# VH-VL binders against p78833: the designs that were tried, part 12

Target 1, 198 residues: p78833
Amino acid sequence: MSFPASTHVYIAKIIGKKGEGDKILDLLSKVNEHVLKSEPFTKTYYFARDAKNPDYIFGLELYDSKEVLENSHKTSNPFLAFANYLTSTHAPLAEPLQLLNFKVVDGHLDKDNLGPDAKDYVLYTEYTGDSATLKQQLTVNPKADTSLIIHSLDDPSLYAVVTRYSKSGIEPGPAEISGATSVSQQVIYSGVGFLNRP
Short names: E, the ipSAE of ESMFold2; O, the ipSAE of OpenDDE; V2, 0.75 times the mean of E and O plus 0.25 times the DockQ between their complexes.

## First folded at step 1 (VH-VL)

Design z6 (framework fv_zagotenemab)
Fold by ESMFold2-Fast, scan of step 1:
Formats: structure tokens, sequence, C-alpha cells
Structure z6 (fold): chain C 198 residues (1-198), chain A 119 residues (1-119), chain B 112 residues (1-112)
């Protein structure tokens, strides 16, 4: 098994007003420096731009447990500076911050670190439907660099899939599940942080 | 220069096996996908499938899956397209091509291998 | 799979004339901002295809200025501003936005 049963997954959707994406990523870069040096139980800390909106920052975070997130990550000075900026009277967000709680169902992460000039994309797809059907039909692709299936802790009908293909930059597209609705987001791979802790 | 050189024309009977080759030179063979394209006489181009020689990962268009096998030998920078049992309907020109930098367009192309299957 | 429809099937023109070739997709070819993977290839009789235009409008190395590509979403055009004798060939569009990779049926540009 590649992931502890206690692994906690966060999906962050940070939609900034025009021009705010750079500042948000700059603050997250400072958080990432602290995570790499001082938070060894954070397996993934990855933030990058939506492919269509440079001010929409997508986050994927994997912690060995929720306690790592609450007691270590959220109490760090760089994180507090980041959080305080987002909630400040400056009002940098175009839409309310979304932080979604998931657990790992199955999968694997990139074996290599982020490349600074990566041209490929991470695909994030949300599926809403019958839980048993989604659990059965969603499968890990062993040929992907990242292929991760996660299940919402807050909404049993919600599953999500994260995939990345580095070899060609082309993704197969999201699986179609009869009776389920899906929404996909393409994320520029080059960003702040890491998919798999170095 | 970057180029792909394919094996020579083949004349076969139905039921025979065949393996044709595509040899890359002038670039890092293991870092690019090799594409296979069929062109039946007088018809258009059909994508068949691809291989990444670095780890032999393959993808096939659904109508060719199980009909052909794509393989590669990275030690000699060569990709292969193979049939276990040829049919008359396999008569076509077969091209290999490299999936370029940027990972979406085909350049260069091999010169093609004409396969004729007749009794 | 994404279906690419090329029209016309045959275009009969004289040297010096403008050729306009259409390629329409069954769904959007936008992969991401600035990345629409629609490419054009030229094939002369007895020869392998060659890349002309990549990502809608970018001329490949060595391709003359008379070739240009345009379009967005689902509707794409290849234009040859002044046909030269060597331009009479079959032209194919290809999409690489979604697996499987697919080609259009081709447009034959023939001499009148």
Amino acid sequence: as target 1 above (198 residues)
Amino acid sequence: EVQLVQSGAEVKKPGESLKISCKGSGYSFTDYWIEWVRQMPGKGLEWMGEIYPGDSDTKYEKNFKGQVTISADKSISTAYLQWSSLKASDTAMYYCARLSEGYTWFDPWGQGTLVTVSS
Amino acid sequence: EIVLTQSPGTLSLSPGERATLSCRSSQSLVYSEGNTYLHWYQQKPGQAPRLLIYKISNRFSGIPDRFSGSGSGTDFTLTISRLEPEDFAVYYCMQATQFPLTFGGGTKVEIK
C-alpha cells in the first residue's frame, strides 16, 4: 500500500481577482519552503494555475494524517501570512475559497519532481453519482505518471481523479460513467511545490 | 539529421506472419513516442497506435487493438509493427512517424512500407 | 473519438490562385489556453506526409509563407495564398487534443 489509511487529502480552489494569481503563488512559494524543510509528514504540496485562468490556483495536498495539517501546517508563520492575505479587507478573491476534504481510494503519484518548464498538464475531474458505481468504475491507470482516485469525506456521492501524463502531454480525457455527472479542470503542471516529496 | 527509415516492401499470403521495422537516428530514440499510421490504397490516413521506446508503453486505436502488435528495441533504436496472421484487408502503406517536441505533431515521417497481401 | 470533417473533398484550381481548405471537428480542440492541437499535413503522390502547420497557425520549419492556418474551437482553415505547381497534393488535418489521435478525410487540391 503506498498511502497510510489516515492519509488526508485537500483540494484547494483559489480563484483570485485579475492579477492576484502571482501574489497568491508567491505566498505559497514561501509556505512550500517551510513545508520542505519542517513538515516531513506532508507527502504532496502542489499548487499551480488553471490552464484557462492564470488567477485560478489549484492545490493538491496530501498529509499523512489530519493532525499533520491542523497541528503543524496551519500553525506555521508562512501559512498564516498566506491565509491572512486571502481573508484580508483587500479582498483578493473573486469567489469564496474552496477547501475540499478527501481520502485516498487508490493510486500513485509522480516519481519525479516538478520540472520548471513543464509543458504538460494535471487533469482534475470531479464525479458526482452513485458511490458504489463510482468506486467500481473508476480505475487507476498504471501508465500515468500520477493516477490518484480520491473520495470526499464530506459528500459520499463525490469522487475525484487526478492524472498526469508526462511522455506526450496528451491525456486520454476523463472516464465517462453512466448515471454520473463530471466536471474537469486542466492545471498547468509547472507550479509551486511537489507532487511527491523529494 | 533526424530521420526514420522503414523496412522494404513485403508481398505476403493470407495467414502469414509479418514484422516490419522503423529505425530512428539523429535523436534520443527513448525520449519520443513512435506513431504508426495506415493508408489503404487510394484512401486517407488512419492512426493505428503508438509506443514509447523508453519503457515500451503502448496505446492502440480500438479497431487495431488485438489486430497488430507494436513493439520496440531501444538498444537498436527500432520500433516494430507485427501481424500474427495477415488478411487481404491489411494491404496498405504503413508509415511510422515521431511524435515531436511539444508531443502532439508528427515529424519526421518514415518513407513508408508497402504491404501487399494476396493469394 | 473526435471526428474531423474536411471540405471540399476535391478543389480544382490553377497555379496562382488562392486555395482555402476547411477542417471542422465534432467537439472543441482546445486542450488549454494557447494550446489547440490541430495540425495540417501535405501528401504528394508516392510520398510520406509532411508537416505544414502545427497548433492552428504556426508554420513548420522550411514551409513557405504562402501557407497559413487559422481558426478556433471547432472550425479551422488552411489557406494557400498563391498556388505553386508543387502545391497540388492532398492535405490532411489532424487533432491531438484527445486520444485517439484522428485525421480528417483529406482535401485533394488538383490542377484545373
Scores: ipSAE 0.000, ipTM 0.463, lowest interface PAE 15.5, mean pLDDT 86

Design z7 (framework fv_zagotenemab)
Fold by ESMFold2-Fast, scan of step 1:
Structure z7 (fold): chain C 198 residues (1-198), chain A 120 residues (1-120), chain B 112 residues (1-112)
Amino acid sequence: as target 1 above (198 residues)
Amino acid sequence: EVQLVQSGAEVKKPGESLKISCKGSGYSFTDYWIEWVRQMPGKGLEWMGEIYPGDSDTKYEKNFKGQVTISADKSISTAYLQWSSLKASDTAMYYCARQDTAMGYYFDYWGQGTLVTVSS
Amino acid sequence: EIVLTQSPGTLSLSPGERATLSCRSSQSLVYSEGNTYLHWYQQKPGQAPRLLIYKISNRFSGIPDRFSGSGSGTDFTLTISRLEPEDFAVYYCMQATQFPLTFGGGTKVEIK
């Protein structure tokens, strides 16, 4: 598979206060229903819990263009309900919402969704370093069901990698890139959405 | 004993279709990727693609995508490599091999090879 | 794609001598968990290849200890410490770090 050059990638880091993860995912479940029914230009809409903190919701979103994100997704009623909850006087977030803008460098999506009974290994890794080195050294994993390399639109020194393994085997850690620093996050399928639109 | 047994040599004319096979035995066939490797006469080894028989997931090297189809029938522990229309340039030895993904993504067992000759 | 360059193309040596085969990659072969997926295969005339060395330096089951591998990053070596007549063969390196999987062009070891 190829991606349109206009493809816009969002990484969402939604860190809730204790017990808020369930409510955040419930609201995102309503958004996901609308995305599947009414937003055909959204390729990926995936939210899952951090393996170490169940109130930390990780999101991966792929839109055919930034226009789809701005004019279709962000104007939907379920999205507005979700956004209004996060900014309400209840103050459900432990840390400010992080929304990171990326473009696709290389990769593929092989599954139309993550099954809840699957023991999938999903790893998100951020790399900070020399852009040319990272672009050359980061490589698509041919053994992963999803292997996506993305480059920050806001910070040229930042690249990220998302991998998903559904087949039995080893759970590989992050690639070591000489001269770059990396931070990895494992997410578990205990969420909503899809990695590849059905 | 792990074994991969390939179908016999083929002599074909340009434009003909062909399907060759690789049968695994002595292990759980659905738990290992099957690799296809081409070796043209007097030349080196070229990776063509692979299949995971458990769910028929396939991956191809760019130059072979659209040229061949890789498939598998897990009920008889057999993987296939297929051409819809052979070219003289397809003349080669074709090997299948099993990949060990747990220890290192290496090809630990190989079939004996299938020689395909395409001539007018 | 990663290009693997093997040198020399041909080695002509007498039994008992040491053979040193080089494989160089166009970019680093370190993969996501820190492992380097550089493997060596032997192919005798009329036979399928067989695995000799995996992940730079690990001998596969049944491979004699005269075969050894070394290297890191982009520069790898296969050494045969005392060449036996049965070692007459072509040797290929292969990388599994990046799609597509690629082989080197091979080094032919000829017994004089």
Scores: ipSAE 0.000, ipTM 0.452, lowest interface PAE 18.3, mean pLDDT 85

Design z8 (framework fv_zagotenemab)
Fold by ESMFold2-Fast, scan of step 1:
Structure z8 (fold): chain C 198 residues (1-198), chain A 122 residues (1-122), chain B 112 residues (1-112)
Amino acid sequence: as target 1 above (198 residues)
Amino acid sequence: EVQLVQSGAEVKKPGESLKISCKGSGYSFTDYWIEWVRQMPGKGLEWMGEIYPGDSDTKYEKNFKGQVTISADKSISTAYLQWSSLKASDTAMYYCARGYEDFWSGSYMDVWGQGTLVTVSS
Amino acid sequence: EIVLTQSPGTLSLSPGERATLSCRSSQSLVYSEGNTYLHWYQQKPGQAPRLLIYKISNRFSGIPDRFSGSGSGTDFTLTISRLEPEDFAVYYCMQATQFPLTFGGGTKVEIK
């Protein structure tokens, strides 16, 4: 598995008002059906609940190019229905939608499509610090099912890591990087979509 | 109008340092790679390396790694190619080009600078 | 690294004639999902190169239909069906399947 240099990564932070998580995931489920059938160059389309807040939906999206996102994904009917709901007069979001733009530094994606042997969670960690230090010290974990290192295109000091472990006893938590600050989020593995296209 | 404008011709002596520039306009500079290509007098094209100005990530062809430094300043939409100590064998035309990449087409260079002629002689 | 070999080195022709240029790779250029990243560039005397054809056979924007590309695997061809005066130039193939990006040595199309 390799990633084209054109690969675009988005981290979506969709923070719904109390009780909105179900509706948001239902709409994303319909988007996912379209992605699986009609968008073959979307490598990852994964949305799931924050472990602490069921109305906070985390998204990880990998597109082979910006053109896939802009000309194929964003123009689809299910996506437009989802986007229209988020911006409707109903105002379902507690905070403005965040879409963080990244490129792939290194890594690999989960081989399973949300299989029954999946771990309970995915770990997402943001690191802020010296870019050269973070690039050198953040390494792919070969024992993880997913181990992805991404670098922000909006903020050179920001890196992020996505990890998932399907085997018990090899969940080391977020790496501690000297001279960098980190913030971690646990995401319930069971959700909508796929970490690696089946 | 999308264009890349390079700095003017340089005449240098062996051992001197040099930094040439490539300024982009008419597009989002941070969304494309900048490629550097060398052409020795009467010879073909050689890919030297590239930079992604959005995060300054670089790739070099093995023979140019350590001989040149590629950098970019996204605040002024300009990429640079630099030598700490020039050799006579660095005499060449140097082109910058915009690298477009997508999964279906792969990487290609769709917009080219006019070239910077570098002459190194004693 | 992948080596691209172009032949002939020089092709001497008159306007109106058909030009056929060859590019052979040292290994297969097929990549993920069957895509093959082989591109052609034109360089006129005193000018920067210009993209003609990408991904074997796709003409870039503004390129006349007399230019066509074909091939697969390791063998690729650029064809100019009827040479115009402005087509006398050096033509380079390039592969983007594997880093480093590499160019062929070029084929010079010159007036007979």
Scores: ipSAE 0.000, ipTM 0.446, lowest interface PAE 18.5, mean pLDDT 85

Design z9 (framework fv_zagotenemab)
Fold by ESMFold2-Fast, scan of step 1:
Structure z9 (fold): chain C 198 residues (1-198), chain A 120 residues (1-120), chain B 112 residues (1-112)
Amino acid sequence: as target 1 above (198 residues)
Amino acid sequence: EVQLVQSGAEVKKPGESLKISCKGSGYSFTDYWIEWVRQMPGKGLEWMGEIYPGDSDTKYEKNFKGQVTISADKSISTAYLQWSSLKASDTAMYYCARHLYSGSKAFDIWGQGTLVTVSS
Amino acid sequence: EIVLTQSPGTLSLSPGERATLSCRSSQSLVYSEGNTYLHWYQQKPGQAPRLLIYKISNRFSGIPDRFSGSGSGTDFTLTISRLEPEDFAVYYCMQATQFPLTFGGGTKVEIK
C-alpha cells in the first residue's frame, strides 16, 4: 500500500494575534524548505491561511510514523526556531496551539508545491458521529487532486476530509453524510509546502 | 575515487571523552547525509543517527539521543561522532556511510571503521 | 519502528551450493511513491559492510550476477546461486522506507 500502516497525520490549528500570520507562515516556510530537502519520511507538509482569518494558519502533516515526527521533525533546527517563537515572551498566539492526531483511512495525495500566493481551493471538513457509519459513508473524491479521509486517534467519533482542487471555480460544499451529528468546514487559501512529496 | 576515511582505533577508560571522524572525498560532501552505524563485538549492525553536512541537521535513533553527539564541518568534508563520557558498553566498531534520500536510499559507500575499546 | 527478522541465523554450506537468505519486516516496506527501500549488505570478517542489492532486486555496481534479490511487501530473499569461497560472510538486510532506519540481525554463511 501507498500509506504505511504507521502513518501519522497531524492537523495543526495555529491562531495568531492580529498581524502574526505573516511571521508564523514565514517561519513555517523555512521549516518546509528543510523538510522537503532533509526529511524524506514526511509525505505532506502543508500550511496555509484560513480564508476568513489571515492570522489563522491551518496545517496538514503526514509522517511515515510518529517516530519521524518526534525524533526527526521536532528536533530540527528550523522547527525549534518556529516552536520557540510560538512560546516566546512575545506571545504571538491568540488561542492555544491545537495539534490533532489522526490516522489515514483512505485517499490519495497529488504532487504539488503550493506557494504563498496559490489560489488552489483546499477544503478541510470535520465530521462527528457514529464511527462505523461515518467510515462507510465517507468516500474518496475522484475529481479532487487530493482527497484524503482521516480518523482521529483521540476521538473515535471524529473524521476529517481534506480535498484540493487545482481548477478555478471549483468550490464544492461539504459532502452530505447522513450519519454526521455535526459538520464543520474550513476553506484554505495561500499555502506553502507540499501535499505530496515531489 | 569516492571514499570515506575514518580516524584510527582508540583505547579509552570509562568517563573519558572521545571524538572520532569520518572524512569524505571524491564527491560533493554537502549533497549526502553521513550515517553512523555501531557494531558491538560479535553483534549486528545498529543505525545510530545521521547528519546533513550542508546545514548540520541531525537525526538520532532514540536509544542514542543524548548518549552521543553527531556533528560536521563542511569546510573540511568531515563528520564527527562524539561522547562526553564513555562507558564500557560503548566498546564497538563504529562505521560511517553516505546516504542520499533522493535515489536508492542505500548506504552505497562505507568508511573502514573505527574500533573504540573502553576498559578500565 | 520497523523490525527486520533474518533467518536462518547461520547457514553452513559448501562452495558451489545455493544459499537462500530470508528477511521479513514487521510492516510493509512500500513507500508512498511505490518503491520498496529494502537493501542487502555483505560483511566479511574484519571489513566494513558493502552494498550488494538495493531496492529489493537491483545489483549495486561491481556485484556479480550470482547475487540476486527478490520479494515484496514484508517478505524478502537474497539468493547466491553458486557460492564462491569469497562469499562466506555475514549478510544484513536494511530498510530505508521508514524512520528510524533499521537493520536485520544478520545471517552468517559459513563453510561446512
Scores: ipSAE 0.000, ipTM 0.446, lowest interface PAE 18.9, mean pLDDT 85

## First folded at step 2 (VH-VL; framework fv_patritumab)

Design p6a (at its last look DockQ between E and O 0.04; V2 from the best seeds 0.00; counts 0 for: pae O 12.6 > 2, placed apart)
Fold by OpenDDE, look of step 2:
Parts: sequence; C-alpha cells; structure tokens
Structure p6a (fold): chain C 198 residues (1-198), chain A 117 residues (1-117), chain B 113 residues (1-113)
Amino acid sequence: as target 1 above (198 residues)
Amino acid sequence: QVQLQQWGAGLLKPSETLSLTCAVYGGSFSDYYWSWIRQPPGKGLEWIGEIYHSGSDNYNPSLKSRVTISVETSKNQFSLKLSSVTAADTAVYYCARERYSYGLDYWGRGTLVTVSS
Amino acid sequence: DIEMTQSPDSLAVSLGERATINCRSSQSVLYSDNNKNYLAWYQQNPGQPPKLLIYWASTRESGVPDRFSGSGSGTDFTLTISSLQAEDVAVYYCQQYYSTPYTFGQGTKVEIK
C-alpha cells in the first residue's frame, strides 16, 4: 500500500526510565487494540523498542488526516490512559517525550510479503539533504516490507527514512550518503501495532 | 503488600442499584487498571469492567448499559454501580488489580450481593 | 468474545500424582508480534478470591510452588500440578486477557482421590 503525500506522519520517541519499557508498551498495546477496532483512518500504528535499550521506544503513526489524530485517536480512553501515565507523578520518562511531525515524500507499506519466519526490524534514519538524492542513493532490499521517505514539518532541512524488513534491510547504509548527516536506530518490533492496515 | 478492601450493601431488591467501593492500600493507585469481577454462587467468574485513575474505563458489553465504574483518585478508591438489578445479578463481587498484561494479581475479599424480592 | 472452555469440569487425583487441566480458547490468544500468550491460571479456595498462579501461559507468579506449570500456545493450554498436595484442592480457572472483555473458563474442581 502506497501513501499519498497528504498522509500525516508522526514519529514518537519515548525514552523510559530503567525498566519502564514493558509498562509503556503494555499501555500502548491497549491503544493499538482500540486503533484496530475503532480507528479506520489510522493506517499505521507501529511501536517498537530499541534492540540495545529496551526502554527506548520508537513509534510510527500514519493518519489520513490531522483530524483523525486530534478528534479520534487522542480522545480514546486507552490513549488518555497512556498519556496520563506518561505525565503522572510516577514520571516514567527519562527524557521528555518527542513527537515529530512529518509528511510523506515517498512511501510504500506492504505487509503481504512478510515471510512466516521473518523477524520484524525497523530502521529509522534522519538525514539532511534532498529527498531525490536519498532515493537515488538508497536501495531497499526487495524483501523489505516498508519504505518511507518522510519530511519534517518542523525542520525543512530534515528528512527521514523508515524501513521495515524481515531479514535484510537497506543499502547503502546511512554512513554512505555523502554530505548528509545521519543518525540510525535499529529497533525490534515489540508486538504493539501494525504497519499496514488492509 | 498491596491490599484491596471493598464494601457495600449486600442485599438488594429487584430494580435497585448495586453500589460497591474498593479501596487500595500499600501500592500505587495510578499505575494500574482496576477491575471488577463477579461470581454467582457455585458458578464461574465474569469480568465486569475496568478503570484507570484518569477515568478511562472499559466494560463488558453484556453489562455496559447498566454498569458504571468510577474512580476517586484522592482516596485511592474506585466504585461499581450496577443499575436495574435482578436475581441474575446475585453474586460475589470482587475488585482486583490488573497488572498490565500480567493478569489480575491482587484481589479484594469479595462482597456477596443478593438480589431478592 | 473469546470463549474459554476447560476440561475436565472435575478431577480427582491421588496425593503425589500428576493433575492435568486443559483450557481451550475459541480463538488464538497468542500475540504474534511478541509471541506471548495472554493466558492466566488462577486458583480459588472456598470463600476466597482467585489467586494468580500463571501468566503468559507458562510464567509462574511469585511465590507459586514449582509443582505448578503452564504450557500451551494459541488456543490450547494446560495447567499441570506435577505432584498433587493436600493444599492444592481448589477450583482452577483459566483466563484470557488478550482482548476485552476478559473471559474465564468455567473452572475445574481438583479433589483428592
């Protein structure tokens, strides 16, 4: 499934205190359940934890419109519970929550090609530069299920590539893009959400 | 050493409203969902609903039209109201803590509620 | 709703012998993304609330004796008491917490033979 440029993309970076990862993901699982049942215009709701740090959680969200996010998703009971937890006196976060707003420059999600024994990995990389250049320099493995090039709404110079793959990822790596500043993060899907709503 | 203490009227007439309260001691009230479960005499367990300290709640669809679960965070308490009771609502009612995705780990002692004419 | 069915309804086992209780769900309670079964087992003594024994199908709750074990995946689960003790006489329930409404099996009464 391809997504139009009008798709609203949100990236969540959640850094929990030590040991908080499981709790955060549990709450997000409840949100996911609601999304699946009650939010047809939420096309992607994917959360995963860092491979090295289980308390670092990455989220990818795609919405047909901002209105869906503001008037449907954020008003749901499980989301409110989750949000309230993050802001509670328990103070589960090691750092402030980062919510980054993006738009789709080019993207495709195809869950149908995922093999039965596939491991679910997500690579998120931020770049400075030009999206066209990124497309030329990056080769997505044919076995990759998702490849998104997104542009930051907060910083016009910032692009990001989000790729989900089962066994092999993206080539060349971020370090091979000349003249671009890159930061890569490999995360493992922790069982919260979906990448492609049928 | 989490403890749940519950109380409420144990005898009701048909059409009345069941009202129970559960108080939580020795643990964080704001970190968990809190559930109500009931068990008719000699029968199995039925999940009624749950609530978070924020007021976020979920109910069993079979009871949703008659059930209201509320929370009073300042007292670390949550309550159950079940309207229009009938004999079928006769049961021991339990409050319990839902430990995220780990099951119901702490329970109140239960309150027998009997609906009789 | 996910229906939970236990078997048998009642079980009589000699002291020191193995007790086996089965639980079946009408649909899978295995979350494929994290490969966890959202299935719990409880023990209930007369006049007492249920006590959590096993969660995620096979993980023992703290303080639960080693003789209790849970197994299974997807739709079929088993609670095993490797060596039945007198204090194990109770009603046991399986429960899915995969999706709301959470549902329980009808219970299995374990008695000493």
Scores: ipSAE 0.000, ipTM 0.540, lowest interface PAE 12.6, mean pLDDT 83
Fold by ESMFold2, look of step 2:
Structure p6a (fold): chain C 198 residues (1-198), chain A 117 residues (1-117), chain B 113 residues (1-113)
Amino acid sequence: as target 1 above (198 residues)
Amino acid sequence: QVQLQQWGAGLLKPSETLSLTCAVYGGSFSDYYWSWIRQPPGKGLEWIGEIYHSGSDNYNPSLKSRVTISVETSKNQFSLKLSSVTAADTAVYYCARERYSYGLDYWGRGTLVTVSS
Amino acid sequence: DIEMTQSPDSLAVSLGERATINCRSSQSVLYSDNNKNYLAWYQQNPGQPPKLLIYWASTRESGVPDRFSGSGSGTDFTLTISSLQAEDVAVYYCQQYYSTPYTFGQGTKVEIK
């Protein structure tokens, strides 16, 4: 394993109304500037757009612990500006904000330290099923630039996988797991954030 | 100030089930993992397992077949059950708070559990 | 599982002298991305629960006297008590919290010589 057991993974699904994606990402860019300067405990802060809808924002965030997420990251002024916009009377979200808590099972974030790119093929897949089966059958893909297997802290039956390929034309589908259901989302790096701290 | 108060039966017969409870006061229950650790008399420490408020748990493989940790989130409590006890399970049992980046920072006072021969 | 081995099993040290306890892990507990060692040290007085002294191998927990210090990286770690006091008579444990199951060293008993 390449991650301490205390690593906290946060998956954010920010479903913006038509035209809201740019503003959401602009605010997240300000948060990212603060993260890079002031939050050494934030190890990954990666934001992407849904491949089919550019106003749907996907976030992958890794923290040293849940404590620093709640008590340090979420109390910063740039984060508060972002959070206040999302809950404002402007009502920029088409669906309620989804914030999912996970721990790392296995994997790697940026195998060759190439950094994220908008040309990357990135797939986020959630699996629901028997936990023993999922744990046994979900495996790290050593050929991927990102291959991260995570397990929900809130729902023992839920696993997820983030897979990223930097080579154009490689678009593998999600792994098939016997007895599990899956939902996949293809995302495109937004230019906001990082996988490994620079 | 965070305090952990633990209780449960201290004297068991072989084959019974050990059952201990730990209550958390003066701090957040939902932001941390909660652990059980044991120490046989005159010996070292053994981590038994941990649980998150959602019920997500991890166990020491050496005990996994006999151990269950559970939560009662409405009461800020978590508990330990260890089935089919033998004299080898005689130990002081501690509950503790896990700060994953900082180790085990708050401990209960311990409960001696003796399994008669 | 990561096995933790302490040495020595016991020490006898005169008051005011330096006590040194070693801890070795069977695998590295250094997370390269944050350059932190996921290693803790605990003090256990007779009849009491363990008390956290040091985390991240070298960071002193709040309220722990300056005479306690930790050092080392990767697989080899040291706890030093620079000037032993009477209240430092205890058993000391190292512990890795890099991966589950979390594991402790077998303990080092420190006594007054």
Scores: ipSAE 0.007, ipTM 0.559, lowest interface PAE 11.5, mean pLDDT 89
ESMFold2 (binder alone), look of step 2: mean pLDDT 93; pTM 0.952

## First folded at step 4 (VH-VL)

Design a1 (framework fv_patritumab)
Fold by ESMFold2-Fast, scan of step 4:
Structure a1 (fold): chain C 198 residues (1-198), chain A 117 residues (1-117), chain B 113 residues (1-113)
Amino acid sequence: as target 1 above (198 residues)
Amino acid sequence: QVQLQQWGAGLLKPSETLSLTCAVYGGSFSDYYWSWIRQPPGKGLEWIGEIYHSGSTNYNPSLKSRVTISVETSKNQFSLKLSSVTAADTAVYYCARERWSYGLDYWGRGTLVTVSS
Amino acid sequence: DIEMTQSPDSLAVSLGERATINCRSSQSVLYSSNNKNYLAWYQQNPGQPPKLLIYWASTRESGVPDRFSGSGSGTDFTLTISSLQAEDVAVYYCQQYYSTPYTFGQGTKVEIK
C-alpha cells in the first residue's frame, strides 16, 4: 500500500477521569460523522478504549497532509466542541492530553474493514532506540489486516507500530529489538471511526 | 425548545426560481446540519440537501444543478433556492434539523409550493 | 444511491393488535466501526410534518411511546407497534442516513380495521 509522502499521522492518548470515557467517545462520534461526510482526505479516524482502562481513549488519525488536519479538521464545530470539553473547567482529564506527530515509514491498513468480535483488539507499540536499527528491524507483517510502521516527527529515536488481526488468539506479540525499549498497549478494536475510509 | 419557522413564495410559474427561508428559534444553530425535504401531493419524501452553519453544503445529485442552499448564521436562518421550476416541483417543502448519527429530529410546518403548468 | 423499499404499502390492524412494517435497503446501512445501523423511522399524520420515532434502527426518540420498537440490521429492518392506538393511524417512513443522498421508503399507511 502506498501513502502520499505528505501523510500526517496523529496518535492521541486521552486519559479521562472515572466515567469520562463515554462522554469523550460520544463527542468523538459526532466528530467522526463530520469527518465521514465532509473530510474526504482523512484516511483513518479511529478512537477506541484501552483494554485495561475504559476511560483511556486511544486515537489513530491519518491525514493526506498536515494542511488537511489544520484547515479542515481542526476548524470543524464538532472538533471544537470536543476540544473545548477537554479543556473546560469541568477538567475531565486524569492526565495531560498527549498528541504525537508521526510520518508513515511503511505498511498497510485494513482492506475490507471487516468487523471485529467483542474481544478483537489493535496492538500499539512504541519503540525507543537507535533510529537506523529500528528502521531496519521493524518490518510490515503481510498476514496482519493492519500493519503500520510510523516514525516520530518530534523524536528521531521514537518509532511505533500498529497491528490488527482478524483472528483473535493467533496474533504474534510485539517484536523484540535488541538495544531498544518498547511499551505496548492493547486497544479494543470496536470504537468510533474507521481504520481505512469506507 | 427548538422551533423552525419557514416562509416564502407559494405560487410560481414554470421557469421561475423558488425561494424559501427557515429560521431557528429556542436552540443552538451551530453544531447541526440543516436540511430541506419535499413531498409532492400524495407522494413520499425526497431529501433536497443540507447545510452546516459554516456554509458547507451537500445536495441531492438529482437536483444539484438547480439547487442552492445558503446560511445567514447571524440571524439563525438558512434558505433554499431552486431554479427553473416545472410542475414536477409542486410539493410541500420542509426544513428540518439533522442531529449527527440520528435522523431529522425537528421539522418546520411545511410550505406548499404550486407550479402552474 | 441507496434505495429503500417498504412492505406492505398499506396495513389495516384492529385496535390493540400488533402492527408490523418492513423496510429493506439496497445495500447495508450498518457502519462497522461503531456497530450502528443508520436507519430512522418517521410517523406522519395527515397535514403534519413527519415526526422522528426511532433512530439507529432500534433507539426510541425521547417522548415516543414504548409500544413503538425497531429491529433489524444491515439491509432488513422492522418497525413494530405492539398494541395499535387510534392516534397511531398515520403513514410511516423508513430512512437511511448512512450516505448522501439520504433516501426514504415509499411509505406504509396504517389504518384501523
Scores: ipSAE 0.000, ipTM 0.445, lowest interface PAE 15.6, mean pLDDT 85

Design a10 (framework fv_patritumab)
Fold by ESMFold2-Fast, scan of step 4:
Structure a10 (fold): chain C 198 residues (1-198), chain A 117 residues (1-117), chain B 113 residues (1-113)
Amino acid sequence: as target 1 above (198 residues)
Amino acid sequence: QVQLQQWGAGLLKPSETLSLTCAVYGGSFSDYYWSWIRQPPGKGLEWIGEIYHSGSTNYNPSLKSRVTISVETSKNQFSLKLSSVTAADTAVYYCARERYSYGLDYWGRGTLVTVSS
Amino acid sequence: DIEMTQSPDSLAVSLGERATINCRSSQSVLYSSNNKNYLAWYQQNPGQPPKLLIYWASTRESGVPDRFSGSGSGTDFTLTISSLQAEDVAVYYCQQYYSTPWTFGQGTKVEIK
């Protein structure tokens, strides 16, 4: 495995009210500047728009440990400014924040980040079912640039898969797992941050 | 400061189920993994498995078919059940806190479990 | 699984002399992204649970005397006791915490010569 077991994965689902997506990403770009310069224990810091809803911002974050997330990232001034905006009296969110804690089961990240004009997709799929079955049947896709299998720390029945294909405009659909419920989201790759720290 | 207290049955017959409980005092229970480790007399350490306060578990594959770890977050307790025991399961069983950056930083005192006919 | 092998199985050292214990992992426990080795050392006195001495291969746990030091990277690690004291008579274990299942070396028994 490409990651130590202590690696903490944080999935953020930030659903803004109409027109808020731009402001949310702008604030996150300032957080990302701080992460790149001052948070060396952050492996992935990536935020981008849902393909169907431009005000729905998807986040994928990998920290070397939960302690890095809690004690370094969440205490930074740019992060606090971002968090304060989301909870301000302006009320920019259409739905409460969904912040999901995962660990890495298996996988790899993109070796090379795409340029800002990349138009391909990141596919995020959640699977709910028997944990042992999902752990056995979900497999890393070696043809993907990123192929990451993660297991929820908060809900043992929940697994998720993140895949990215840098050279395809049409992504393969999610794997079908018998006996499990799945929900998929396509995320436009162009966004704020990085899938793999440069 | 952090103290782990453990208890459970010390004498078992083959085929019975081992049940041990560990309670955490003096520190936070949430946001740590909590482990069970065993040590047969005169032998080394074997990790059994771990649990997060939410109930998420990882088990040693060699024991997975027989082991269940559960958590009672309201009491700051977690427990080990090991089914179908044999003489090979005779060991001192320890509970411990896992802090990934620190390894296993706090341990219970151990419970000797003897399996004999 | 990552297999951990220690050498020697037992070691007799005179008081005040250096004791050296080696540990090898079957695959690297170095995470290149943070340049940390996910390797810990434990001391176990008779009748007691193991006590964490060193984590990240070379960082001493709070309260551990400075005569204990860890070194190495990737697959090859060493625990050194620079000047053995009577209280250091114990069994020492290395452990990888890179991947589950967590695995330990077989242990090295340190005795006074």
Scores: ipSAE 0.384, ipTM 0.786, lowest interface PAE 3.5, mean pLDDT 89

